# VH-VL binders against q9w060r2686to2784: the designs that were tried, part 1

Every score and structure here is a prediction.

Target 1, 99 residues: q9w060r2686to2784
Amino acid sequence: SLNSQILYNFAAKFLPVDGEIEGEIIITDLKLYFLATYRCRYFNVNCDIANITEIWLKRYQHQETAFEILLDTNKSLFFSLQNADDWKIMREVFCDKIV
Structure headers, positions and changes below count from the first letter of each chain, unless a header shows other numbers; Kabat numbers aren't used for antibody chains.
F, E and O stand for the ipSAE by ESMFold2-Fast, ESMFold2 and OpenDDE, each averaged over both directions (binder to target, target to binder). V2 = 0.75 x the mean of E and O + 0.25 x the DockQ between their complexes.
[cut] marks letters that were taken out.

## First folded at step 1 (VH-VL)

Design n5 (framework fv_nivolumab)
Fold by ESMFold2-Fast, scan of step 1:
Structure n5 (fold): chain C 99 residues (1-99), chain A 120 residues (1-120), chain B 107 residues (1-107)
Amino acid sequence: as target 1 above (99 residues)
Amino acid sequence: QVQLVESGGGVVQPGRSLRLDCKASGFTFSSYAMHWVRQAPGKGLEWVAVISYDGSYKYYADSVKGRFTISRDNSKNTLFLQMNSLRAEDTAVYYCARAPYSSEWYLDYWGQGTLVTVSS
Amino acid sequence: EIVLTQSPATLSLSPGERATLSCRASQSVYSYLAWYQQKPGQAPRLLIYDASNRATGIPARFSGSGSGTDFTLTISSLEPEDFAVYYCQQHSDYPLTFGQGTKVEIK
């Protein structure tokens, strides 16, 4: 729940197969949430940090600030961050998961 | 202790309007997305509407879209459902319910419900 | 909209027996599925969220499993207070939808 301590906030885009959704990534001690800026079908994008198996660096629109989170539930979540500094923090937080 | 208390239900004729209130206590109301869910007598649960923690976004079931308006007043810890152009099919117990956050849409606490009867 | 189908409609069991309830979705809801218990005249109570996480205060005899389109709620050993109607709900996409319910009744 977001009443737990928020550790990090990043401006981000969620990238489902059929589009891109502007929003924010919120990381707590237990979960990663994506909160969309505008109303859309992708209201419930979140995962438990403990369920993350791998994080893969991806390229999106010629920028190397995108990543795919692979979950043990066979889900994957694809995001792009707007700047390299946020990506550096992401790498430090999840250094044991990044391939 | 989390509490949600609905009020405003009653008997109303088709085509009329009614407003339901849901008073919240025991938690920081302004931090939570809120939902309305209804249950027709002897039937199952039907989701009605959601409002984000700050009121900036709302979404409705197709059956009520254009007739119902969800709103909130965070200074009064109160959720509202304005129901216009009521139909017999809107007869139900209406529950307000809390989601843990706007990005989580399971409902962790529910009110007792208020009965709305639309009859002619 | 995503349609949830629960089976069976009614389970007739005795205290101490295991109850297994099914919920099937018309399309993948991933792990975004919750279970609720409702007793006559009362509001629903959250039991399980994200397919397998027990809500605060829910006894260990309640467990959930599944992903994608096929989900199960298990009550390992029924107690008298567990005889109720159980609803599944998907929270993967709007509009939110519920199953039609499974009634667990005393044999």
Scores: ipSAE 0.000, ipTM 0.598, lowest interface PAE 12.1, mean pLDDT 85

Design t3 (framework fv_tislelizumab)
Fold by ESMFold2-Fast, scan of step 1:
Structure t3 (fold): chain C 99 residues (1-99), chain A 120 residues (1-120), chain B 107 residues (1-107)
Amino acid sequence: as target 1 above (99 residues)
Amino acid sequence: QVQLQESGPGLVKPSETLSLTCTVSGGSISSYYWSWIRQPPGKGLEWIGVIYHSGSTNYNPSLKSRVTISKDTSKNQVSLKLSSVTAADTAVYYCARETYYDFSGGMDVWGQGTTVTVSS
Amino acid sequence: DIVMTQSPDSLAVSLGERATINCKSSQSVDSNLAWYQQKPGQPPKLLINWASTRESGVPDRFSGSGYGTDFTLTISSLQAEDVAVYYCQQYYSYPLTFGQGTKLEIK
């Protein structure tokens, strides 16, 4: 079940090409999900952790709180976390994939 | 096949707290969004709130101060509490499933509804 | 809050004729719109999702169209079993909101 497998939960913004969407990132043992605070066309943003090839540190609005996930399909997901502490935890969780 | 069954007291006195339970069979409550919707006699549908698979909740602002939605994964149940009820809370109450991970965003599975009357 | 307005409030159509129900949102909801059918004593049944996607098992005489603020549910050839109240619902943003309903009757 997703609830018994949730490892981490962070407040975040999803950053598609056309804007920013508030929500939260949910990390389980198998997947990373983004759940938007409001319903929108980005209702099914997720990826298998096994399919993540690289994670790139990014700056967003002059803060080092953002990251971009690159998938084996050559697609990417771009997020900004609310604070540096959550970002440090993300970096520790995915240290083997950070570029 | 997933089935939902609401249960509640039927009659509740004004100022008391209404407690309803939705029992889910044929599937786990852990993987979906679960909503509560109500319908006063002869009127339309009003959304009350939702609980996400993460356990986070979102409530209709008109009811937010009085409503709490929770779930118990060991019993496979979603619950609704509505405090300080008045006659305006008399309605049929439904629980429903929202499919999040598919392109489907509507409520595809509904319980049969439970009637709640607020009266002395 | 996004306000959903349906028209007409009630509609009487002869068997075999076309029935059309309209739904308007107070702001754009893209394609985040569902249509439900509710018969007396029953819960609502999802008919159309994502404005135009017919749910499994729903007869092909039911179709949905529209995008943004203006949406239509069409029943191409009314059958007796289609007598019900029909609701549109947006899921673009919380709170989720429904139209007031359209009662469909046989002439």
Scores: ipSAE 0.009, ipTM 0.596, lowest interface PAE 10.6, mean pLDDT 85

Design t9 (framework fv_tislelizumab)
Fold by ESMFold2-Fast, scan of step 1:
Structure t9 (fold): chain C 99 residues (1-99), chain A 119 residues (1-119), chain B 107 residues (1-107)
Amino acid sequence: as target 1 above (99 residues)
Amino acid sequence: QVQLQESGPGLVKPSETLSLTCTVSGGSISSYYWSWIRQPPGKGLEWIGVIYYSGKTNYNPSLKSRVTISKDTSKNQVSLKLSSVTAADTAVYYCARQKYYTGWYFDYWGQGTTVTVSS
Amino acid sequence: DIVMTQSPDSLAVSLGERATINCKSSQSVSSNLAWYQQKPGQPPKLLINWASTRESGVPDRFSGSGYGTDFTLTISSLQAEDVAVYYCQQYYSTPHTFGQGTKLEIK
């Protein structure tokens, strides 16, 4: 079932150029999803893990809990995590992609 | 084919440091997370901590000030040190494997090594 | 910390009958729940991961169900080799925590 493929869930903010969107990152064996808490244009954001070329660690609001995902389409997704433990998990899951 | 074997001193005196080693055979330790879990006589299971494949660690807050987990990839070994032991640390100690990409359940366990804290 | 509570503490079931063990978490763990079997003198053995996925080599009489805070392990037809202590474990958050165990014995 779909739920059996969910590996991780993190509280997160999606950071498009025009704002901050509160929500949750869900990582499965094939995809990364961002599900917004409230209705907005960025309600459902996702990418295939196989299409991730690089992940760049970023600062957001003076904390090192943010990262930018670069896709093979040259598009990028920018997220901030709420706590250091979730950020550690992200670094371990994607350590081979992190620059 | 993967096998885990814990080894340790068996007996440790109060206030001393407990040192345990888990030797892994049938596969490399490099691509996995490795946890230590203990079980006092007649009681349930308590997670001690994990070492991630990066070498970073995460410890149970109840033990964090006393515990250190490390690994030696060249020897294919994972180690646990627990300082300032008391009778409450008497338990069977297990090492166990986790795959970070399939979920953090424990798919292989060592046979366990018994540690008694006594003068 | 997420507290895991199993019920009952012990259970006696006749051979061939259904055994049901429950596990409750103090907060939602989604489907991040595993079940282990431990026989005397042996390490725990993984039976079920992701609440309902049976580990390779585990007999089909074992099944898991549940989501969120309430989980169940079922043995459809008890066999003699199933006498053991059963533990649930959440891996939604660290520290990873286990239930206190349910001792299953033959009636």
Scores: ipSAE 0.006, ipTM 0.602, lowest interface PAE 13.0, mean pLDDT 84

